# VHH binders against p49116: the designs that were tried, part 72

Target 1, 238 residues: p49116
Amino acid sequence: EGPLLSDTHVTFKLTMPSPMPEYLNVHYICESASRLLFLSMHWARSIPAFQALGQDCNTSLVRACWNELFTLGLAQCAQVMSLSTILAAIVNHLQNSIQEDKLSGDRIKQVMEHIWKLQEFCNSMAKLDIDGYEYAYLKAIVLFSPDHPGLTSTSQIEKFQEKAQMELQDYVQKTYSEDTYRLARILVRLPALRLMSSNITEELFFTGLIGNVSIDSIIPYILKMETAEYNGQITGAS

## First folded at step 4 (VHH)

Design p85 (framework vhh_7qbe_3)
Fold by OpenDDE, second read of step 5:
Structure p85 (fold): chain B 238 residues (1-238), chain A 122 residues (1-122)
Amino acid sequence: as target 1 above (238 residues)
Amino acid sequence: QLQLVESGGGLVQAGGSLRLSCTASGSSYGMGWFRQGPGKEREFVASISSSGGSTYYADSVKGRFTISRDNAKNTLYLQMNSLKSEDTAVYYCAAGPLSEYLIRQYPEYDYWGKGTRVTVSS
């Protein structure tokens, strides 16, 4: 069989909403996040191996890893998104409204820690200077994780994950031949993704947009969107 | 902040046609039309994706209304044909999320125009 990923899967271009508001409001943040989420999910959908798993398995897989994919996307698109500014804005909003929202001290702490973890993760990825290929393979490794409960076709998923890992290894060896431990340095970042709460991510980035609708509930519909529709929305292509 | 300005409203006879326009200060948002008739709640009319590739219509206007946009002009349009008395309302332009699904199923929009009045006489 051919490679898991092709050059087409390396491209990951996020288009931000325009115009940018003078003050980053919740809606702008949510819209930006939504674009990234859609980009991430449709990226997954563009992988032939992903298609081969079938709709039900695909949905389950994305439901399981959307937060990790999203977070990798945040890291990858941090500059384009001005992520630091977005996160600062989120913090400010939280500070200003925390009393009004009647959040418990514990919850506030959890949310702030989550923001910190997001920032640190993205900073760490930036320090590693992860390139587009590496991000693509990391996303694939995260996507094809067989260790989530309730998944079907676990053997196939595992196979795809292994393939992603192998291709990443080959790429790193070829591209960064002088850095013997680069692969390991990259892979050891992945566990940080599992420490991040999908619920908190959803609250921070999506609550203002989708209301009481969960990301989990809309994932099937996102995955069913026409490619043309997605491209037009995300990449700005007419 | 995105600004939306509607135009094109007016009085029209039943069976007639009218074209509404909405000028936006940006074009990277999904957009839609809503209307509020006398004594009625605001209701969804039509929506269009940021690229214009996807459109959605309320059942009540399907086949009669056409939503379109010109991103170069940052303008949203609503071509209304075969107008009925029931179409009498203030029509609002809105901009919202990129999600086609969200636009269609949950029309929560962040930005709204002031509206333009459409009156259809019998």
Scores: ipSAE 0.008, ipTM 0.318, lowest interface PAE 9.4, mean pLDDT 87
Fold by ESMFold2-Fast, scan of step 4:
Structure p85 (fold): chain B 238 residues (1-238), chain A 122 residues (1-122)
Amino acid sequence: as target 1 above (238 residues)
Amino acid sequence: QLQLVESGGGLVQAGGSLRLSCTASGSSYGMGWFRQGPGKEREFVASISSSGGSTYYADSVKGRFTISRDNAKNTLYLQMNSLKSEDTAVYYCAAGPLSEYLIRQYPEYDYWGKGTRVTVSS
C-alpha cells in the first residue's frame, strides 16, 4: 500500500529536437509533439497501478485519454517547447490554407476554436503556477478515468482515480496551506480537456503523419516499447 | 501518394557486404528497413529520422548494418556488412507513421516498397 505516484513520477523532462530550424515546419512540430506523446505514455507505463490493470486495459485507457495527457503535457512543457511560437506557426499555416481554399471555413473555425481553448487552458495553468507534483496527479486523474465508453475493470480504475484525487488533496493542503481554494481551482480546469477534440490535436501537431495513420492506431505499439527505446525517444539520439 | 522502390539485393557469400537503396517519390520522412526470411514473420531491421540525426537498430544487426539517407536524392540506404546466412530475406523499405522511434513498433505502415531479395550463401 504505498502511494499511487512516487517522486520519480514528478520528473517530466522534454528534450526538444535539434537543431531548431530557422523557420518552423511540419516535421519539427511533429517530432516535438511525438517526443511529448512518448514521454507521456512512458510516464503512464511507469505507474505500478497502471501496469497492474493489464495490457488490454492499459491500451483502452490510453486510447481514451491520450489527448488529455498530451494537452496537460503541452501546458507543463509550454516554455521548453516555446508553445506560443509553435501555435503561431500553425496559425500562419492555416491562414495560408484559407487563402488557397484547401480547407472549408467550418473546419478552419473548429481548428481556430481548438487553438483558443488550448491557449486558454495553458494560460489558466500558468496563472495557477501548477507545480510538478500537481501535474503528475492531474495526469493520473485523467489517466484513471472510469467513465470512457467501452472500458472494462471500471471499478478498479475508479479506485485508482480516487486515490490520485486523495493524494493530490493531501499534497495541495500541505504545500499550499494558506490557499484554501487552490485544489478547487485546479480541479475545475480538468473538464475543459474533454472539450478538446483528439482529431483536431492530430491535425495541429501530427500533420507530419503519413497516409491514414492515427494516434489511436499506434498507441498499442508505443506501450510495448522497451524502457531503453522510450529513454532514447525522450532524450533524442540516446 | 508516396511510392517506395527498393534495389540492391542479390546473392552474396557469408562475411560479404551489400548495400540496399530505397528511392522515395516524395518528401523526406522517418524511414526504416524491415525483412522477412523464409517461413518467418516480417521483422524490424533499422530506422532513421527525417533529418538523419537519429538511428535505431535491431539487436541482431547492431554493429554490422548502417542505415543512412540522402535527402537531396530522396534515397534511403542500408549498408550490410559481415553478412550471415540468417540475414537471408526479402528486405522492405517503409515510411514512418510518426517518427523514426515508432518504425520498429508499428507494423501497419501506409507506405511500403515491394521488397528486394537478399540471399546469403554459406
Scores: ipSAE 0.012, ipTM 0.349, lowest interface PAE 8.4, mean pLDDT 82

Design p86 (framework vhh_7qbe_3)
Fold by ESMFold2-Fast, scan of step 4:
Structure p86 (fold): chain B 238 residues (1-238), chain A 122 residues (1-122)
Amino acid sequence: as target 1 above (238 residues)
Amino acid sequence: QLQLVESGGGLVQAGGSLRLSCTASGSSYGMGWFRQGPGKEREFVASISSSGGSTYYADSVKGRFTISRDNAKNTLYLQMNSLKSEDTAVYYCAAGTLSEWLIRQYPEYDYWGKGTRVTVSS
């Protein structure tokens, strides 16, 4: 039995839609977010341990954790996405909506709070200077979460999560041997991912994907996608 | 009020092809196709992002249907190839707007066409 993750699972390259518009719009944001979502799900499906759990378990796991994986991806790809610019544009739009008294103040408050939590998470990861190996293992820890309601095969899922935790510990202790508390600082960031609403993430980043197509509804489709088809979906814009 | 008008429906033989169009009276962000067959509930067929860069298909039509859009013409298309009797349905066009961006609950379509009938003969 080999390690949970290989070097191929450390590589996480987001290809952005081009060109970036002079003024950010919902179309560009949705396209960028969709590419990150596809990349995140393709990353998960490439893990042999994940494949070994079977299709039904795979679908249930990703449906439960896609928002956590997506948020980790936002933090990891913040620079290539110009995420701070995207979030600033969203905040400016929300402030204008409040001034024009066009939307519910309670709903706007919920969305602003979500943006604040997201910014704090991304800033904390940036300050810790999380590397590609650490991101890969953090994603594996959230992917193999045995504690979501309705899951079967929880013993096997827990085994893979523990393996991810052990491999992360080994990596951090060998690579950052002088920083005794680094692993603890990294791990205490993970609970914040569960405080962020998947419904608000959908509203902020996936507004351009609408109708009877929710993230939960497309997950089985993405997970079954052939490699050539997946590549076509994430690189369709010029 | 945004209006959607579908066209291109008709009778076609199994294995044949048909192209549906949906013209919007103005700009929209996300768009999609749904269908309702005899004695069935309305089901998702395909959707396309605002930019046209991301597309999604129901498993039953994947590899046979292609969704596309021309934003300059405010027009959505569905190219249907290798048609089967099971594809017989009324096809509906759906669209959203940017005016509801901040409070939009996903999934939602604000605007629907009246449908165009597709009949696939054996």
Scores: ipSAE 0.000, ipTM 0.200, lowest interface PAE 12.3, mean pLDDT 81

Design p87 (framework vhh_7qbe_3)
Fold by ESMFold2-Fast, scan of step 4:
Structure p87 (fold): chain B 238 residues (1-238), chain A 122 residues (1-122)
Amino acid sequence: as target 1 above (238 residues)
Amino acid sequence: QLQLVESGGGLVQAGGSLRLSCTASGSSYGMGWFRQGPGKEREFVASISSSGGSTYYADSVKGRFTISRDNAKNTLYLQMNSLKSEDTAVYYCAAGTLSQYLIRQYPEYDYWGKGTRVTVSS
């Protein structure tokens, strides 16, 4: 019937913890990342088409794509987060760690490669000057992916993805009419999101460089949170 | 200004059980238990999410300890079974945001109780 996304879904406002510490620590990085994760889940949950799929399908979709949504959120909020500063601090920590632990060298190389891929993705989105509408529809395209294993209602999910693609096309053609190939340049960036390891994202943003926290295991809880709990988590209100 | 008050500590024989309680002045995303034994740093024991749907345990206590919460009473519990002399410590209640809950490192939590002492005789 109506559009897949409303103007409400274009608004994506991350509130950072303040003040920023003089030296970045695991707490500040994880608090910032958790606020972005909660904002991303709240965004997805507010979409009527998403709600229409039902709780089990919603949980399966978000479990499959949370890392893609989170990475798009990092790119969209890179300036607000001072993401380049956070990643530089992580890189510096990893460089110091290499000199002390040779057995973790292979893991550190995997993590460094992931950081380079993330930086490259965020830089490419910045160079394309992706706007809020484009980010909203890109998030919708990755959310409504019918090709994840174990999904039910795949035909309905596919229809919502196609609707997202059509509405993005309409927006880009009207807003950037002078750039005939803009949509193609934007869409070819999406496959890179699936090359990003969710396990490494967890290690970088939710536990630092050590520890074991499964975002997958907490997603059902986050999706079931009441609106007041969501608001408290994303603003840090007490 | 979240306040945490622990209770339920005491002396118990090895193989026995004890239940600790922690009353909070308000709600938080995650709550957990840490302990500090004689001459040791404070270490993680168990944590629980706001809804109670997710729990985490240190390997040394898995299968013996159970964490639970009653959100209506703002109270956290730690049921300790099959106690060992190595469990002797001051047990601290901690509360925090999602990130503090996920990190599970003692220096990262903002809200702490004063602790309750558990002594396991061998």
Scores: ipSAE 0.000, ipTM 0.167, lowest interface PAE 11.8, mean pLDDT 81

Design p88 (framework vhh_7qbe_3)
Fold by ESMFold2-Fast, scan of step 4:
Structure p88 (fold): chain B 238 residues (1-238), chain A 122 residues (1-122)
Amino acid sequence: as target 1 above (238 residues)
Amino acid sequence: QLQLVESGGGLVQAGGSLRLSCTASGSSYGMGWFRQGPGKEREFVASISRSGGSTYYADSVKGRFTISRDNAKNTLYLQMNSLKSEDTAVYYCAAGTLSEYLIRQYPEYDYWGKGTRVTVSS
């Protein structure tokens, strides 16, 4: 019966691996991305409404939307990650690969288009100066999406999405009262998230995973992680 | 340097059972089993926490396979029941150390065995 999200759900603090290497490498990028993915999934599993849907529904929702959730996280944490530097390094690597004929031209084009879409999305969010509350509600709207194929319990999911939309509207109207069209400008950004390929996101950010393990395969494991294990991860304790 | 050695693979008829073992040269944090079938990518099978209190299974093996561990012996097990022809694969043991696991903020596997072959005939 309370609000969908509490103040604890606004806190989204990414801790980067240390030390930063002199030159960016696939391991550092993968570690940074994995930390963001873990933080995003822990954020989702901490929501009481999400927990109430049950483990099978939770897994299905996150498997369907992890790329959208991850991309919102990239935008929110772009400065902490030095995302522009990471993307510049990837672009430089791809340009060198084109010159050396190491990759298919069609594949390189797809990957470059993905990077440009990602940069445009992050830049648009930065220009709008999206705050922590707005990011939390945008993530909730994406998480509680009832329209993914193969999903069950769609009526409950739709009700939570509507609640997220209403609470975001209330927040924006009160906090940015002089900007009548702010909510519309924010919401029109969301459809772009579904145009971004999860396979390309995996290739760009998660190439360092051992054994060619897919994100789809590790999501259920992360969602079931023991509280003591998770607390150790958050603090970065050795 | 952590070494993992798998054993227990072999030939079995559909509906049969096998128990796989994996012995580690030292203590590990999270452990799991992966498999790679003919012409397929390596896929997740099951994982277990350090304490053994939490386990997770791939949907294709739920109710048929059981993962367990004996920390005193540094040994991981996979009990495989009601085997199907589609379970035919090389099975790999994977492990993470505590420090490496904590640094990465998710269960990543740092050490891998060389695999043990399981063939399920019709």
Scores: ipSAE 0.000, ipTM 0.158, lowest interface PAE 15.0, mean pLDDT 82
Fold by OpenDDE, second read of step 5:
Structure p88 (fold): chain B 238 residues (1-238), chain A 122 residues (1-122)
Amino acid sequence: as target 1 above (238 residues)
Amino acid sequence: QLQLVESGGGLVQAGGSLRLSCTASGSSYGMGWFRQGPGKEREFVASISRSGGSTYYADSVKGRFTISRDNAKNTLYLQMNSLKSEDTAVYYCAAGTLSEYLIRQYPEYDYWGKGTRVTVSS
């Protein structure tokens, strides 16, 4: 069986919308988020092991973990995205909504806490100086999670997750041999992803685009999308 | 600002066919067709990617309608076959600069035409 991931899976390059507006509007934020979402899902699709699970299982996996993948992507692409600025803009937009009394106090609290968790997670990842390989393996571990309800081929998924974990371990041992506890330090970040609400993430990053539809409902379509089609959209080609 | 102009609407008998066109004043990304029937809200009909390689249809029109585009002419098309009375509506052309794969089913496009009326008689 070969490795789960190859060097091609390490590349995770997000292209931001251009030009960047002076004021980060909802459309810019949503478009940026959309691109990251597509990149994340297409990354998953590029993994042979993922393909081997079949379309139905693939869809189910992505539905279960898209928020975690997206969040890892935010962390990985935080600099390119100017994530702190985006989050600040989102907060400002929320302030407007608050002033207009569109949100309940409880909801405001939930949303603000979510933003805080996102920022803290990304900051923590930055402090750890997670590299591209580590991000790739972490994404794979999150992707091939067998503990989601309703999944088929859970045994195979578990095997893939173990493989991802093993490869990560090997990589870390090889690359960071002087840091004995790096692997553990990295892995202990993963639980934070499970604390984040996918619904709130949708609201913050995608409401301006998808309206009342869910990311869940469009995932099958995104997974069926040709990569060339996506690239054409992003780069303006053809 | 992108301008969209629809054409091709008219009166047609049930079971008949029409072809709608939408001419854009420039290049666009995702494009789509929406319709609004009498007393109804605007609803999604079909969308097409920039390259034309990806299409999406509402369930109600699948197998009967075909969306296509000619980028050289900056024109969007909707071939409507096997028309039903339920298809009676004003049909709107839409274009967006954002990812059409997220907004394809909702009126979140940046640019809209004025619409063309399609009436299907029984």
Scores: ipSAE 0.020, ipTM 0.308, lowest interface PAE 7.6, mean pLDDT 86

Design p89 (framework vhh_7qbe_3)
Fold by ESMFold2-Fast, scan of step 4:
Structure p89 (fold): chain B 238 residues (1-238), chain A 122 residues (1-122)
Amino acid sequence: as target 1 above (238 residues)
Amino acid sequence: QLQLVESGGGLVQAGGSLRLSCTASGSSYGMGWFRQGPGKEREFVASISWSGGSTYYADSVKGRFTISRDNAKNTLYLQMNSLKSEDTAVYYCAAGTLSEYLIRQYPEYDYWGKGTRVTVSS
């Protein structure tokens, strides 16, 4: 059997819509997030092992893990997105809303805690200096999670996850041979992704663009899009 | 908030061509053209996804009309060829939500222009 991922799967280039506007707005944030979401879905769909599981399993896997894939993408693309600037602006807005009694303090606290968890995750990945190969395998480990409720072909999914883990181990041991515990430090970051609320991710990054339709509900349609349309969304058509 | 302004309408002879433009004053996603002829309901003409990768046409205009967009200029176009007297209508530009941008089959539009009049003579 050949490797789970090829060099093609290491390339993960987010093309931003334009330079960040002078004043951050919902449209800029949501368009940037949408491009990252499309890039992540196109990345997953391009994996032969993923395709081999079939349409129904593919949809179920992505619906279960899109938030984890998206968060890994945010960490990987944090610099090009100026994510810290976006999050700082949101934090300032939330703090002002508390002072003006415009929003519930309990809800603002939940959203603020989510932002802090996201910042901590992205900072930990940056501190570890995670490379493109490592990100690709971490995304594969998350994608091929056999433990989500309602999945079929769970034994095959588990085998693909184990293959991703073995290939990551081989890569890290060969590339970072002097750092005996690097793999352990990377893998212990992953459980935090499961504690991130997909509902709050939608509120922060897809506000005002989805309406009453959740990301979960649109996943089947995104996965059915033609390759040319995926490319148009992720590169930004003129 | 989002303003849509149509232009390019006018009087044209049957068999002629005309290009309509619609300029958006802010970010727009899925966009489309609708028309309303004298004494008729507003009907769908064509739609385009944000990337331009997906286009849809009403059967009555397929092969004659071409929808396109220039996102750098925030402008939507409708190239109308082989015009017929039945194409006489006020043409409206429409822009949708993220659902139109991501899922091309959702037909609801949140923002509408005031329209531009097209009259085909003969």
Scores: ipSAE 0.000, ipTM 0.152, lowest interface PAE 13.2, mean pLDDT 80
Fold by OpenDDE, second read of step 5:
Structure p89 (fold): chain B 238 residues (1-238), chain A 122 residues (1-122)
Amino acid sequence: as target 1 above (238 residues)
Amino acid sequence: QLQLVESGGGLVQAGGSLRLSCTASGSSYGMGWFRQGPGKEREFVASISWSGGSTYYADSVKGRFTISRDNAKNTLYLQMNSLKSEDTAVYYCAAGTLSEYLIRQYPEYDYWGKGTRVTVSS
């Protein structure tokens, strides 16, 4: 069997909305987040092993791990996105909401903690100087997680996860041979992803959704979409 | 790349009706209709969300045109009733990205059809 990932899966280029506004509004944040989400889903779909699991299983996997994939994407694209600025803007927005008594104290705390966790995670990844290959494999490990409830083909999923882990190990050994514990340092970051609420992530980055559309509800359709080039997307005439 | 193909255009008398269709090569989110009349700029006609729960119309077509979609068939429709001479135009189907679908009332569109001509005779 061939490798789980190829060099084509290492490329993960997010194109930000242009122009960047002086003030980061909800629109810009949601637009940016949506692009990242779509890119992440498209990335997953581009993996032959993922395709081999079938549509139902694919949907279930992505539903289970979209928040983790998204978060890894945030970390990977933090510089391009100016994530710190985005998060600051979100906090500012939340402060306004607080003043308007739109949120309970407990909810505010939860949301702020979530933002903190996101920032810390991304900072930690930056400190580790995770490269594109490592991110790709980490995303694959997260994607092919067999421990989510309700999954079919768990044995196969596990095999793919193992393959991802092995390939990551081989890569790290080859590329960072002088750093014996790099693999471990990288892998121990993954549990932090499971501490993050998908609901809060959705609220923070996708509040501008039209209607009652949830990320969970649109995932099947994202996966069914025709392959699109995300790099250089033209927003149209308006 | 998403392909959009419009159909249903033709000659119709004023007061008549016409139904346009746009078939997409795959799933899309926000979709809409635009038109370009003779000597005029392309203008917004109608848009619809993925679920069909949200529709938007230009003031000039409100109450006369109805936009709908069948996601199972990847098809967008525009029912045009009470047609007027000023409705004469090439009608274009457009499809937007996920992000546009999620956050825009009048989304920008990345994909466009080649258009279908509607001529309303007086």
Scores: ipSAE 0.011, ipTM 0.335, lowest interface PAE 7.4, mean pLDDT 86

Design p9 (framework vhh_brivekimig_d4)
Fold by ESMFold2-Fast, scan of step 4:
Structure p9 (fold): chain B 238 residues (1-238), chain A 123 residues (1-123)
Amino acid sequence: as target 1 above (238 residues)
Amino acid sequence: EVQLVESGGGVVQPGGSLRLSCAASGFTFSDYYMSWVRQAPGKGPEWVSSISSSGSTILYADSVKGRFTISRDNSKNTLYLQMNSLRPEDTALYYCAKSLTPYEIIRGYMDVSSQGTLVTVSS
């Protein structure tokens, strides 16, 4: 069989909404996050191995891992997004909510801890100088996770994950041959993704969603979109 | 130039049914995603359902799944919403919207400029 990922899967270019408003608001943050989410799902659905698993399995996998894919995307696109500025705006909003007694102390603590974990993760990835190939394979390892409850075809999913791990190892050993422990340093960062709550991610980045629409409910719709329809929405018609 | 005209609203008892229609003009209807959005008295807008240009992709809000059915007739430039098992909480002004794609839905954007059609679920 061929490689799991091709060079086309390494390209991950986020186009931000323009212009950036003087004061960040929930609309701008939600649109920025939505663009990243769409890019992440389009990336996943373009993988032949992913397509081969079938629609039901594809939906189950993305529903289980969208938060991990989204967080990896935040780290990869942190500079393009000015993520530090977005997080500062969210923190400012939370501080105002405390003063107005709109949120409980326990909830605020959970959200602030989540922001700290996210900043720590993004900083660790930046410090490691993770490249585009490494990000592509890390996303593939996360996507082809066989251990989510309710999955079928777990043996095939596990084989694709192992293939992603093998190809990442081969790439790192050839590209960073003098750094014997680089792969280990990269892989030990992944468990942190599962400690981040998808509910809190939704609250921070997708609070502008209409009518209590959840990311879970939108995922099947995004995955069923024609490629031309998807591209027309993200990049403009071309 | 672009015009959307909703109709079919009315007063029904709980458990009743209504069929809403949206007549579109001034644009190529078959090129656009179409959506139904509602606004209950004293509340903000709530997305209800969307349908792709071809009709092959359909999504529903959790509150209406299994009760409402969205459909379209591109030859008549008309969008439909079949509402069954209506509940008092379905009481709202219902609007149709063009180009409210999955992307626009998750973005939280809503552009409705028509009059809407009123649905009231009460005795």
Scores: ipSAE 0.012, ipTM 0.356, lowest interface PAE 8.6, mean pLDDT 83

